# VH-VL binders against Uncharacterized FAD-binding protein C1783.01, part 14

Target 1, 263 residues: Uncharacterized FAD-binding protein C1783.01, of Schizosaccharomyces pombe (q9us28r162to424)
Amino acid sequence: YGIFAAPILDVRVLTNPGAVKRTYNLCLDISKYPLLEGKDWKIGGSFGIMPPNSDAEVLHLAHLLKIPQHELYVTKVLRTNGGRWPTIWGEDKPRCLYTSLYHIFKWCSDFISKPPTKSLIRLLAEHTLNPVEKSVLLALSDFRQDESYCRICTQSCVTLPDILEAFPSCHPPVDHLISALPQLMPRWYSISNDPSLANKRLEMAFTVQEYHSPNGQSRTGICTGFLEDLALAFLKARHDGSLANKKFTVPMFRGVQQNPFAK

## First folded at step 22 (VH-VL)

Design w3 (from u1 with heavy chain S99A)
Fold by ESMFold2, fold request of step 23:
Structure w3 (fold): chain C 263 residues (1-263), chain A 122 residues (1-122), chain B 106 residues (1-106)
Amino acid sequence: as target 1 above (263 residues)
Amino acid sequence: EVQLVQSGAEVKKPGESLRISCKGSGYTFTEYYMHWVRQAPGQGLEWMGGISPNSGGTGYNYKFKGRVTISADKSISTAYLQWSSLKASDTAMYYCARAHNLGREQNWFDPWGQGTLVTVSS
Amino acid sequence: AIQLTQSPSSLSASVGDRVTITCSATRSLSYMHWYLQKPGQSPQLLIYLGSDRASGVPDRFSGSGSGTDFTLKISRVEAEDVGVYYCMQSYQYPWTFGQGTKVEIK
C-alpha cells in the first residue's frame, strides 16, 4: 500500500536534435523496495508513479482562492464528499481527513490535468457574487446543453485556476471545492529492463507532454513535467559536481509483474 | 583538451555536391551531440541541425531540411555535413559544435570547430 | 520558433567602460547562454546556464535575467573583449541565437 521514494541513479537525455518532443530515460534504485517474500520484479511488469502538482501551481491556486499563506500549511480536519483516500485502493466514500490544504493540493487533488466538470462549475456558480459571472458559469454547467462547455472547457484546455482568474467574484468554500475535485491518479509505466539481472535497478523512458494554457504560457502534463524537473535537476547536479549533496527520488509503487508478451 | 577539427575551405560551383567533416578528439564522441551552425557572410549564427552519434538520430532546422544531410561515423569520431546540389546562397562559414545536453534549456556549445568556409559562385 | 532580440546591435567602448548587452525572448525562459566571436575566430562559450562562466572567462563578465529579459555585462571592458556577442536559447528546437551585438574597442 505504501509509496516508495525510489532514488534516481542515472538520467539520460534521449531527445534527438530537432525533436519537437523531449524524451528522457530514468534509472531508479528499487533495491530497498519493500517486497513481500516470494515476490519480485519482472521484465514487462508495471509500476505506478504518484506525481505531485508543482509548488508554483499550488501557490497560484491558493492565491486565487484567497487562502492566506499561513493557513495553507496548517494541519486541520478537512471533509470530502467522496473519493478513494488516501490512495486509489481506498473506499470511495465521504471522509474527514487530518491534513493541510497544501498537502491536499500538492499530492491529492487534480486541478490541472482535467477540465473542470460541470458539477464543479455548478459549485463555482453557486458561490459567485457577480450576476453576469454567475449566469455564464450556470450556462457552462447546464446539463441539458453541452455546446458551450465542450467549446470552452474541454477543447481549450481550461483548468480550475483559469476559471477562477476569469471569474474574480467566485469564492467557493475550500472544503466543498476539495470534495468536488478529482484525485490525482498514478501514471502507469512498464518495466523495460530485467530487474532480476540488473542489481535491483528499474529503467523507464518518458516523453514530456506540453500544452498551451489560455493565458499563453506553456503547460506540461503533471507526471511528465514532474519527472522532467527531477531529470533536469539531476543532470545539472551531476554536471556541476553537486550530485552527492542531493537526493533525487521518484514516488512509486509496484504494479502487475506479468508481461503479457513474455511467453 | 577537447578539440573539433573541420575540413578545409571549399570553392564550388552551383549544382555540385559537397561533404565537409568535423573530427572530435579528447572526449568520448558518443556522449555528446554534434551540431552544425551556419554563418553567412556578414551575418549572425543560425542553427542548421545536429546528430546523436550514439543512436544516429538527426534533426534539422526547417530552413535547411531537404537541403543538407548530417551524418556521423562514430568509429572515427567524425561528423559530416553534406549537400547534394549547392546553390550560391550556400556561401557561408559552417561550424560544428559539441553540445552539452542536460535537458530542456540546459544545452550549450563548447567547443566549436575552427569553421569551414564554403564559397559557391557561378 | 523562439526569437531572441539583442540590444544594442553595435557599440563602441573605451577600455574601462561598463558594457551592458540585453537579450529579449519571445517566451519565458529560465536560462540564457552567451558566446563571443572575436574577429576572425569561431564563437566561444562565455556564459552558460544564465550566469555560469565558462572555463578561463574573466570575472568581469556576468550574466543575469529571467523571464523574457536577459543581460550580459562587462564591468570594465578590455581590448581583448572586441567581437560579436550572441545569446542563445536551448529550450526548444530549433535552437536560436540573437542577431548579435558588435563591440568595438577604441
Scores: ipSAE 0.722, ipTM 0.902, lowest interface PAE 0.8, mean pLDDT 86
Fold by ESMFold2 at other seeds, fold request of step 23:
Parts: sequence; C-alpha cells; structure tokens
Structure w3 (fold): chain C 263 residues (1-263), chain A 122 residues (1-122), chain B 106 residues (1-106)
Amino acid sequence: as target 1 above (263 residues)
Amino acid sequence: EVQLVQSGAEVKKPGESLRISCKGSGYTFTEYYMHWVRQAPGQGLEWMGGISPNSGGTGYNYKFKGRVTISADKSISTAYLQWSSLKASDTAMYYCARAHNLGREQNWFDPWGQGTLVTVSS
Amino acid sequence: AIQLTQSPSSLSASVGDRVTITCSATRSLSYMHWYLQKPGQSPQLLIYLGSDRASGVPDRFSGSGSGTDFTLKISRVEAEDVGVYYCMQSYQYPWTFGQGTKVEIK
C-alpha cells in the first residue's frame, strides 16, 4: 500500500456557466505506478487519494494552539498515546515519531472533516481554565446523553478549530491532542477512462463539496478542496506560462476490486 | 489582435423577436467561454449568461432564464443572444465578453465587444 | 448570490490626486477583478486576479485586498481616468459586479 505521487498532465474545467457546483477533470500520469503482476487499471475501477490538510488550515490550527512557527517545523521526537503509522494500515499503538508537528497536522491528523469526538472534547475540557467554558465542554462530552453533542457538533458541522475559537481559555497539550485526533483517511474515486488505451493516463472528475459552518462561512471538503487548489494552481501556471517550472502531483493508490467478505 | 465585433444597433417593437451576434477573431474560439452582459440606460453592468462554444453548454442568470437564448456557431466563431418576444424593459446596451475559464475566481472579461444598443418601444 | 458594494458611488478629483475605490463582498474572496468604462465606451479590464494589471494599463493603477474588502487605487489620477469603475467576482454564478464608482476630473 504505497502512495504514488501521480503527476497532473492536464486539467479541464467542466463547470458550465450558471452552474451551482464547480466540477473539474484531472488527467493523471500513472505510467510509473508500480502494478503487481496480473493487475491492471480498468474503466470504472477505483483508486484512493490521500489528501493533506491545506497549509492555511495547519497554520490556523497552530496559531490557535499557540505554537510558534519555529517550533512547528522542527523535526524532533514526538510521542503519541496511540494511532496508526506509517499508514492507516499500521498497528494502533503508542509511538515515538521523528517528525514535525507540521508533518503530523499536514498529512496525518483529521481536524476538519470530522466533528471532535466526545473523548477529544473531554480532553479539551480538562485543559480549559474558564469555569463556564469548562462546564459547557463537560456537558458536550457527557457520555450519558447525546442530545447536545449531536445538535451542536455533528449536525452543525463543528470542527476542532471552531471549538478552540469559541473557548479561548482551552489550552490542550499538543502531544495529547495529536493522539486523540482521527487520522486522515483516503477518499475513493472511480476511473472514468480506460487507461490501457490512453498511454497509462487516468482521468477522473470531481465536484467540489462545499458546506456551511455554524457561523455561515463556506468550507470545502478536505479532498475536493485539495484537488481544486491543485487544479487552480495548474490552470493559472499554464495561463501565465510558468507550468514547466512547477510540479503538480496527486498522492494516490490503486483500489481493491474484490469483495473481501464474499464467500 | 483579439477582437469581438457585435452586430449593429436595433430598434424593435414589443413582441418582436431579435437575434444579435458577436464574432470573435484573433484567438481559438472554442478555448474560451463567451458571456453576455447587459447595461440598462444609466445603470450598471449585469451578467446575463454564457456559453462554452466547445461543448455547447449554456447557463443563465435566473433573471433572464426563459427570456433569452444564448447560442454559438463555432464554424464562424460567432455567439448569439436571442429573444423570442421583446419587452420595453429589454431596452439596453448588450455586450459580449470573452472569459478565461480557469476555475473558481480565476475568470475575467477581456476583451469586450463594442456593444449592441437595443431599443424596444411601441 | 454574492453582492458587491462599492464606495464611494461618485467622486471628483484633481489631476495628481490619489483616488481610492473600495469593494465589499458578502462573502470572503481571494480575487477581485476591476474594469473601467470610459464615457461612451465598452468596459475595459484594468486589474485581474486581485492585483495583476491588464496589458497596457499604467502602473499608477493597483489592486489589493483580502477577505471581504478589496481596493483599487490610482496613485496620481490623470484626465484620461474619467469614467465608471466596476469590481467583479467570479467565485460563483451568477457572476456579479459592484454598482459602479463614477470618477470625474475637475
């Protein structure tokens, strides 16, 4: 399960005038993808993309956590209380990692696409200085009832940054936070062409997933937002003639075409 | 030199049909979207709709949907704006404008046509 | 739809003055595009992608801004700068323009 950095060969904007949603087509170079013997790419087959968080979201989180820039990028030993590494298929256990907080927040932690768990909210409550703020967080994390949690966190699309902004006296230890956050998961897409007929090129279309936060601000999904940012940068670079000086890649891997529980 | 040349001014009565044109030159017509922008007398600019000449895909500002039809003939690099039944409120200057289609927020109009004045009066 | 509000709606300037036009959006944007419509003419592109000048546009014109607030500046206005200035967004359809800012030279 190795992640392949597929170069982008082309981007087409599929959004028609007047359309509500934005849609793009990507053409990826999979000619160097390491296939196992007897495996191939098929139209309608699947592949996964491992989207990173945007730098803007990572820097915003770091700001909310009071992490200075010089500490964010330093490679050092980081301790976790659990999690799977180096991939989502790895063993879930405490680890000592030699990496940076930037790398963890960029590639490994999902702090945007999923609402905070009750366990994470409890951790936040335990590190909140203002008694009123702490009592609200304790109520949200109460395992004996779900009404407040479902209404506020899941139905309202609340994220960890939203909570940190709303509860300014909350200062969780970063090591504990990293251990409590969900890991970033792949997003699955269908192949829209026959790559064997197209010189090992993979085409896929995506529609940008947008939603609104509780305060009404528009947000994008991690994967389609990541893909749109790449598409926009590619299109701008092609327009201004700088494409040859830039490298655009999508971290991806071939999907499995079997039902693992079929007998 | 990229140019958009529009058809001449029109004086019409309510209920009449009309098609105005916009001919592009100096660029590959199918690589850009073509849009129509309305400017009522003494007023600002209002996006009406546009077309992808390559695919034929069109879209309209809801204010004009059902009132106008946008089309293109890529063999002669020409876009059209058409009314089946004009109203006095359709009196305005109409511009065609070429747009880059580079994704979210990366689209602007350059160049614009010279404009077609449409006057509708009984 | 995203609404754009320009300020001021009208102004009168002397040659050499600094002119500042603002455009406020109902949503956060990354880029604003700006046009000038000189008297009796079609609109012409001035600034695209927030701060890039169109071909042939003098460097006295500059664009800036982030979030909901964007600005077009003329560092030293000249007589030829008379006309109506419009901001435009292309984040989502319908694409929209500001209501315009009329600039007169006295």
Scores: ipSAE 0.704, ipTM 0.886, lowest interface PAE 0.9, mean pLDDT 87
Fold by ESMFold2 at other seeds, last read:
Structure w3 (fold): chain C 263 residues (1-263), chain A 122 residues (1-122), chain B 106 residues (1-106)
Amino acid sequence: as target 1 above (263 residues)
Amino acid sequence: EVQLVQSGAEVKKPGESLRISCKGSGYTFTEYYMHWVRQAPGQGLEWMGGISPNSGGTGYNYKFKGRVTISADKSISTAYLQWSSLKASDTAMYYCARAHNLGREQNWFDPWGQGTLVTVSS
Amino acid sequence: AIQLTQSPSSLSASVGDRVTITCSATRSLSYMHWYLQKPGQSPQLLIYLGSDRASGVPDRFSGSGSGTDFTLKISRVEAEDVGVYYCMQSYQYPWTFGQGTKVEIK
């Protein structure tokens, strides 16, 4: 499935002095993008970016799940019962995957941008040893009322790592956890220039999405945080004169005309 | 060769207006942000605000918002700091400074202007 | 706004002494920038991006730190190092400076 590593040609900082939010423009080289015959890019169309979780977040989750560093990277067999995971648009079928927990957490599982479901919280409760901790998780997962869940999980922007940190006696099986987590999905952006007429370049602007965790720490959205990190590294490399020795790419794909049902 | 040259010292009375200037040379003026930093006598440094000369976008520290105006004329590579009505508390050294703008946390001032001493007294 | 607190507020050193200046922030940062204002002069860039020396800055100056605590060190101070040292953050507006550390040579 055609995720293209688009080189970054240029970065501009669009943030005005005094601005609360940070905004950047990226220029991407799409000259080597494998277009279907007779198709081309158009202004106002869309493209998707497939942002990975950061290594720091993956390692933090592994620590909370008590996965030894060695076992995080070991290739394992993972069997699915159906669905299209880990693909976005593949066939709904059972699969036998040969991959590592690192790659699954890096590219396939969304454990940051979405609050845990009540079903996931019940799984966590079932695997929690401390009876006080377990009773709290059972209350949060109670399908008969939403008040505690909405206040704590939804309104406070709680993530799976936050729960694991707050409930240290919780030890869910990793394969059950993976099956319960949402899949990482692409983030969609509009094409702001006409690349079919001008040197096969794609311009995009983005604003960094920030929020604060229950601990008060600043967090960024997965995609805009990933894009900002690339932008910062590119800008620093250009300033240092090291840009020619480095490669910065964005994993992306063309929008709507990649849909196999749209002719 | 990159230089910021500020206008000369000013002695004013409360209620008077004032505009001080900062002219950049040795670089492309519109490619960098220009900021103003205040230093009251014997005191430390305070960021006042800045301007993007390309877009004209400005922003201010809340302490100075509504009390000063920052502007630029890119045709002569010059930024301005302006008061419509000076107060005695505006007595300070005022520096312009060019900002390297390389994104979050990757911004610093280099170079600084020589400073403009503004004295406001009856 | 992010507050930066420097320590000490002043110090007196002899030529050849090691000088250490700290800057503590009210939130976690990746980088600190440092300026020196020599007597009667404008501030000048000393250290940027936490540890990079500005052009013409001697090797005796070094910057380090992460999280909320950052340090500027002068390994063997010289008479020309007199002045007020300031840390600065550019994570969020308003950009802020530390209150300054005055270094005197005795």
Scores: ipSAE 0.682, ipTM 0.876, lowest interface PAE 0.9, mean pLDDT 87

Design w6 (from u1 with light chain T26S)
Fold by ESMFold2, fold request of step 23:
Structure w6 (fold): chain C 263 residues (1-263), chain A 122 residues (1-122), chain B 106 residues (1-106)
Amino acid sequence: as target 1 above (263 residues)
Amino acid sequence: EVQLVQSGAEVKKPGESLRISCKGSGYTFTEYYMHWVRQAPGQGLEWMGGISPNSGGTGYNYKFKGRVTISADKSISTAYLQWSSLKASDTAMYYCARSHNLGREQNWFDPWGQGTLVTVSS
Amino acid sequence: AIQLTQSPSSLSASVGDRVTITCSASRSLSYMHWYLQKPGQSPQLLIYLGSDRASGVPDRFSGSGSGTDFTLKISRVEAEDVGVYYCMQSYQYPWTFGQGTKVEIK
């Protein structure tokens, strides 16, 4: 099945007073989900959510790459040297894409949730002009030892934007960068409703995952941050009486016996 | 008209127990959180803890955990703050305050109770 | 816990002055809430969700800011604005207040 825009029917805040972590429950309307013949929703089954990156993260990355905002949105031919495009189910091969950089960074590339690979850091080093900066990036990408990479990149939750910010002379070609970035992956959740889905509703709870970057900035996980933003907007709209004028949806798909996601 | 009415001022000795109350009216008590806020003489405001009256879930500022108990009786729309053994350092004004439950950053205190002055001295 | 630092700690203003109170947070926030505690009274809500005025709060009060820096402004202060002003965050527990800004009106 393709991506289904499941309406949010209700949001409950599960966060206890004094809790360190924030927890919410979402109730989703799956009554119009296109099920194939003979398929059903099962308690304990799974579903996937396909979260986009936030606009703030996309605009920040574009700024660090020195892409003017107007050029970010233009549809053009983008050449890649590899990767699984346009979706995670594609072959890893060079491609010609007719899309915008905004669309790629918003929906397709994971530049937040995982540290850059050593091969990505090597690409960055190859396009770094300052010799001191280049030497540091070469050391981080050294395949013969892992100590500096693990300490700095994995233990500190370093992202591509963090690297670009720390190494201002690094100017990678965007086509090469897009090919080297991992693709956004669905996040899987279990169905926790009672055995009956007669209401055609799906309930899920999530806890917002927060962590701190090397410079102390707080970040959320892509999926739980996206879900929290929707939950907050829903709750605010219900509070101010504007809920009927708005529609909040979660991009999701059935996990059991479900075809690969495509955009 | 939403109101929070607190119990009257208390004068106690160290080691004594005390329970003060906050009665809400003019709203559905179980749809909001109730909180307790402390103000020592000449000092600022400190969040002590809160309760969801609907679920009974409570939480405390670490500074007051183990020193106080927060509870509620939703049948009479009343929240409580209780000490098992008062200390002189517990001398302060104590406010109850109502908040929404609208998620991260979307909660504020409105209204506040009139305050209960607790004086602990020998 | 999120620390909120207000500036100034106190001030004295004449009626009609413009008063600015700042609140600096130890982490980035989207919203700040503001309260006034008049002498001998309970705190009362002034501004919520960064810039929204509570019911009955006059237009001379305004809130702004984002990131770590938030501001409460009184465009033309009046004698009744005397008291201690507090900022508050509800991002994470424990919810915290700034240390307060005492405003005296001459």
Scores: ipSAE 0.667, ipTM 0.865, lowest interface PAE 0.9, mean pLDDT 86
Fold by ESMFold2 at other seeds, look of step 22:
Structure w6 (fold): chain C 263 residues (1-263), chain A 122 residues (1-122), chain B 106 residues (1-106)
Amino acid sequence: as target 1 above (263 residues)
Amino acid sequence: EVQLVQSGAEVKKPGESLRISCKGSGYTFTEYYMHWVRQAPGQGLEWMGGISPNSGGTGYNYKFKGRVTISADKSISTAYLQWSSLKASDTAMYYCARSHNLGREQNWFDPWGQGTLVTVSS
Amino acid sequence: AIQLTQSPSSLSASVGDRVTITCSASRSLSYMHWYLQKPGQSPQLLIYLGSDRASGVPDRFSGSGSGTDFTLKISRVEAEDVGVYYCMQSYQYPWTFGQGTKVEIK
C-alpha cells in the first residue's frame, strides 16, 4: 500500500468567463487502488496527491548549482544527515540513498513551495565567496532578528533558485543542500462524489494557486500547477483525437475516511 | 455548418436601452462559451466579456463591467448583449464569437458572428 | 492584463513577397492564436494553438514561437491576403488581442 498512479478518466473545465482563477474537475480511476481489507472510499473523505517538481524547475536548479548533465541523471550514493527519505513515511534518520540527483529534485525535495529556512540560508552563507553577498545571507539567517527574513523571504515568496540567482558566488555542496532541503509533502483533497467500489471513480475539483515572484512573474503552486498541466494535456489529447495513445496518471493515496457527515 | 447569426444594425440615441442577439446553430450551444468582442470605428478588437450558456456564469472586462449585461437563452441557442443606457462612445461593431473550453491557453474564437453595427447619435 | 504588441503595425507587400508579423507578449506563453479580418468582414481564425491551421487556411500561412515572441508568416502573399492580422492570448482573462497589423497589397 503506497502511492497509486490513478489514471485520469475525464477532465472538465469549471472556469467561467472572466474568472480570476482557473478551476478544473478531475475524474480518477481508483478501480485498481489496493485498499486494505474492509476499507472503502466515502464522500467527503480525503486523499493525498504527491506532486513532483516540474522538469523545468529541476533543470533550472541543476544549472544554478552547476551540476553537469551526466551527474544529474546517473545513479550514485547520496548521503543525508536526516529526513524521511525516500518517502514521507520513512524514519527521520541519516541515510545513504542509491538514486540520481534528478530523482531527488524531481520527487523528494521541496525547493519551490516554501521559502528557504534560516538554517538553509546559513548553509548558503557558509559557501559564499563574495564577502558582500555573504554578509547579506548572514543577516537573513540571523537567529536573533526576523525583520529582514520575514520581509524578503516569506513575504516576497523567495525560493532557493531565486537566492542562487541573486548570489552568484554561492556554491553549496549538493549533498549538504539535499540534507537541508525539506521533503515534498502531499497535498490533501476531498472526495466530491460517492465513489463506492461499484463506481470505481473518484472526482475532485481544484483551483490553480498562483502567486508572484520577487520580479513580478506569476508562478503556480507545485500541486495545482502539476494537476493543471496534466488536465491541459488530457484536454488537448481528447480534442485532437490522440487520447487513446496516451496515459495520464495522478500519484495519490487514500486518506482518513472519518468524515462525521458521511453515511 | 457551425454558424453565429447576429441581429441587425441599430441606430439609437444616448440614454436608450438596447439588446442585440447572437444565435448559434450547427453545434451543441451549451458545450461552448460565447463571447462579445467590440471594434470601435477604425480600431482593433477588444474582448468585452463572455458567458457559459449552460450555467449562466458571466464575466466582464473591467472596462465594460456595469455598462453591459451578457445573457443567454439556451432553449433557443441565443446569447445577448444589453445596455440599459447607451452612450455615444458605445458606437462600434459588436461581434459574438464562440470559444472552446479546453483550459488555459487552449481556447480560440471560431466561428465569429457577422457583426452588429451599433450607432449612438443625437 | 497580458499585453500583446504586434510588429509592424502596417506594411505594404507585393504579390509573392514573404510577410512576417511578430507578436510579443508581456509574459511567457505556450500558444498564440491568429485571426485575419479582411476588408468589410468579421475576423476569421487562421492559426490556433501556436501553429495549427484552421480549416481551409492555405499552407502558405504558418505560425511559430514560444516564450514571449510569436510569429505569423505568409510565405508568398496573394491579393486575397489583404486585411488586418491580430494575435490573441487565452492564458488569462481578460483575453487580449494585439493592436493589429494592416497588410496592404501593392
Scores: ipSAE 0.679, ipTM 0.878, lowest interface PAE 1.2, mean pLDDT 87
Fold by ESMFold2, fold request of step 23:
Formats: C-alpha cells, structure tokens, sequence
Structure w6 (fold): chain C 263 residues (1-263), chain A 122 residues (1-122), chain B 106 residues (1-106)
C-alpha cells in the first residue's frame, strides 16, 4: 500500500462567524492515484491520511535529545524488531532501514499524540543523571500506584518532549527511544462524494481538535493540525496571488473493504 | 471601489425596536462575511457578531446573544443589526465591517462602514 | 476569550518622533492586525497578517512580533497620525481588540 501525495485543488472554510470550532473542506486530486486493476473509488469506501509530525516538533525533539543537525539528516542503517513500513498496511516484521533520524521522527514515530507509557518513563529514569529528577521519573513509572501517573501524565496531556524539557539530565539512547515509541497511525475518512468522484477528486471536511498542554500552550491533534496548516497556507497563497507557484499535497491512500491489518 | 454604507443616526426611547442597515457595493456580497462592531461612548471596540451572507449562518459574542439579531438580504447586498427592545446602555456607535474568511488568524476588517450612532434615552 | 492588552494607553509625541505601541496576548498567536481610528472617523485597516501594510499606508508604519508580544511602530510620526490605535486577533471567536492606544501630536 503506497502513500500517494494528493494535490490540494481547493480549500473552503466552513467555519461560520462565532463558531466554537474551526472546520475546513479540502478538495483533493486523485486522478493520478494508482488503483489496482478492476478497482475504483466508491461511495461508502474509505481512505487514510498519514499525518507527519511538524518540522518544529521534530527539530525541538532533536534539540532536547542533543542530536546535531548533521546527524539528524544523515542516512544510516537503523534496525527494528518489528513494525510496519511505510504504512500500517505493510508487513509487521524486523527490518534494516536505510533512512535518517529526521525521517523516523517526521513520519514514523508518535511522540506527541499520547502520554508516554510507564515503560517509556522507566527507560527515561534509567538514563537520568540528576538524582532528584530520576526519583521523580521513578515515582511516575511506579507500577504499584497510578495516581501520580494519571494526574500528571494522562490528565495533563504530557508528551515526551514535555518530559525531556522538564528533566534536562535525561539522556536516553536514541535507538532505545525509537524502539519504545509507537508508530504514527493513519486517520480514516469516508468517501462521501457521489457523482463528484467521477471527476477524480475527493472532498473531505475536518474539524480542528484543540487542547492545552500542562504549561497552557495550545496544541492541536496531529492530523487536523497538519491539515489546518496546509489549508491556511493554501488560502494565504490564493489570497496573495502566489498559488500557481506552489504545490500543496496530502499524503493519503485508498482504504480496503476488509480489515487490512495483519496481526 | 468597495464600500459599506450604513443607515443614518437614530434617536430612540428604551423599549423601542430598531433595525440598522449596512449596504455593500463594489464586491460580490456573498463571497465575504459581514460583522458588527460596537463602540460605546468614549470606549473601545467590541465584536458583536457576524453573518455569512451566502449560507445565512450567524454567530454572536456571548455579551450580545439574545439582545440583537443579525441578518442579511443578499438580493440587495445588505446586512442588518436589529434590537427588539432597546436599553439606554445600547447607546453607542455601531459599525459594520467586511472580512474574508481565510482560516485561523488570517482575517481582518476591511473596509468598515461609516458608523451609525444610536442614542437611547428617556 | 483571548485578551489583548495594549500599552501605553496614551502617549504624546512630536513630529518626527519614533512611536512604539505594544499588544500582549493571553495566548500565543502568529498574526496581529492593527487599525487606526482618526478623530471623528471609523476605524481603518493599517497592518494585517502581522506586518503587511494596507493599501495607501505609508512605509513609516511597521508591525512585528510573535508569540504573545506584538508591536506597531511609527518610525517618524506625522501630524496626520493622531488617533486611537487598536490591535485585533482573529484566532478564535469572539474576535477581540486591544483597549486602544491614543496618540496625540504636540
């Protein structure tokens, strides 16, 4: 299952004045999507979007991990004990990947959308030099009680970057960290275009989900934040007349009618 | 030239109804949003609410919800602000203002109407 | 609602002075919009999208800032620049304005 870079043909803002939530419609060009023989787009079918982490989040994580810029982008062999590549539809198997840490953090690792597991926090504690910082991380990872973990990590929407920022003496090995992080998952949308699919385009509406981090910073969901950033750039380019010089794409793939996961 | 022309000043008594208007010209009325902004005497600017003329969708600042009604007649490119029962505290200058809708943070008011002074006194 | 706090609330300047007006937001923003209301007139757009000048606005006006702190600068103020300056955010409804900065020319 390959990821297709679908061009954005149009963006409409669906948000009415005074609305609590921001809502957009994207029109995607699927005319070049490589369909398998005998398949076509159908109403009631599905498609997936593979949202990347933003460059700002990737660079921030790399800074917190003390990864120099040249090491971040160098292609090297990375070994895995499992996982699917390039999408969740790939085979779940050990692999030798020839890629960069940037690519892994950008497209493969989910270090933002969920709080770190107790197992991950334990790994962080094991690589924390300051004894006070280490004792806090050990308490958060304590399997004998969940109260502090739930209050701090889950209810406060704490992420891996938040922990690394709060605990500057924490220096986990990058390969251990990558192995402990979950894979970025697609977000699924239904194909609702009736005859307009005959024009080889998909329309999709999305509502931006927004929440607050522990320090009051506003955050968006990975997929709807990514889509909003594309929509905003498209709308600004159209307004200032620069749209013809730019290309905006959404990484997507056609869903299947049966569960595609090999478990 | 894009212009917003508002109805003239009004002097009213508490309890009376009032509708003021804002006529747009020089642009396609249904491609933009229309907003109402209040300025009490000697005070700053407050967004009251707005309308999408194409869909008729409206929204209000909580402070004014239930106190005013915003509407539009796209056949004559006109937006309205209406009170069913005025109070003395409604004495203010009322502006209409046009915006694009270009998504989060990418919206501003241009142009503004000339303003309609509403005076409500016994 | 997002609160915008302008400073100063008023100032008096001589022709040719450099004037700086600040707008602090209660949350992080990418863009601020600025309006000038001259005496007896409706507000008019001055700066949009943080730094873009509206049509007919002279280059002595500039906008900058990010995060929670935004500024409007007049490099060499002129007599015609009198009025009240307002910042505005359009991140979230209700859209809000700063309380205004009154600029007087000596």
Amino acid sequence: as target 1 above (263 residues)
Amino acid sequence: EVQLVQSGAEVKKPGESLRISCKGSGYTFTEYYMHWVRQAPGQGLEWMGGISPNSGGTGYNYKFKGRVTISADKSISTAYLQWSSLKASDTAMYYCARSHNLGREQNWFDPWGQGTLVTVSS
Amino acid sequence: AIQLTQSPSSLSASVGDRVTITCSASRSLSYMHWYLQKPGQSPQLLIYLGSDRASGVPDRFSGSGSGTDFTLKISRVEAEDVGVYYCMQSYQYPWTFGQGTKVEIK
Scores: ipSAE 0.714, ipTM 0.895, lowest interface PAE 0.9, mean pLDDT 86

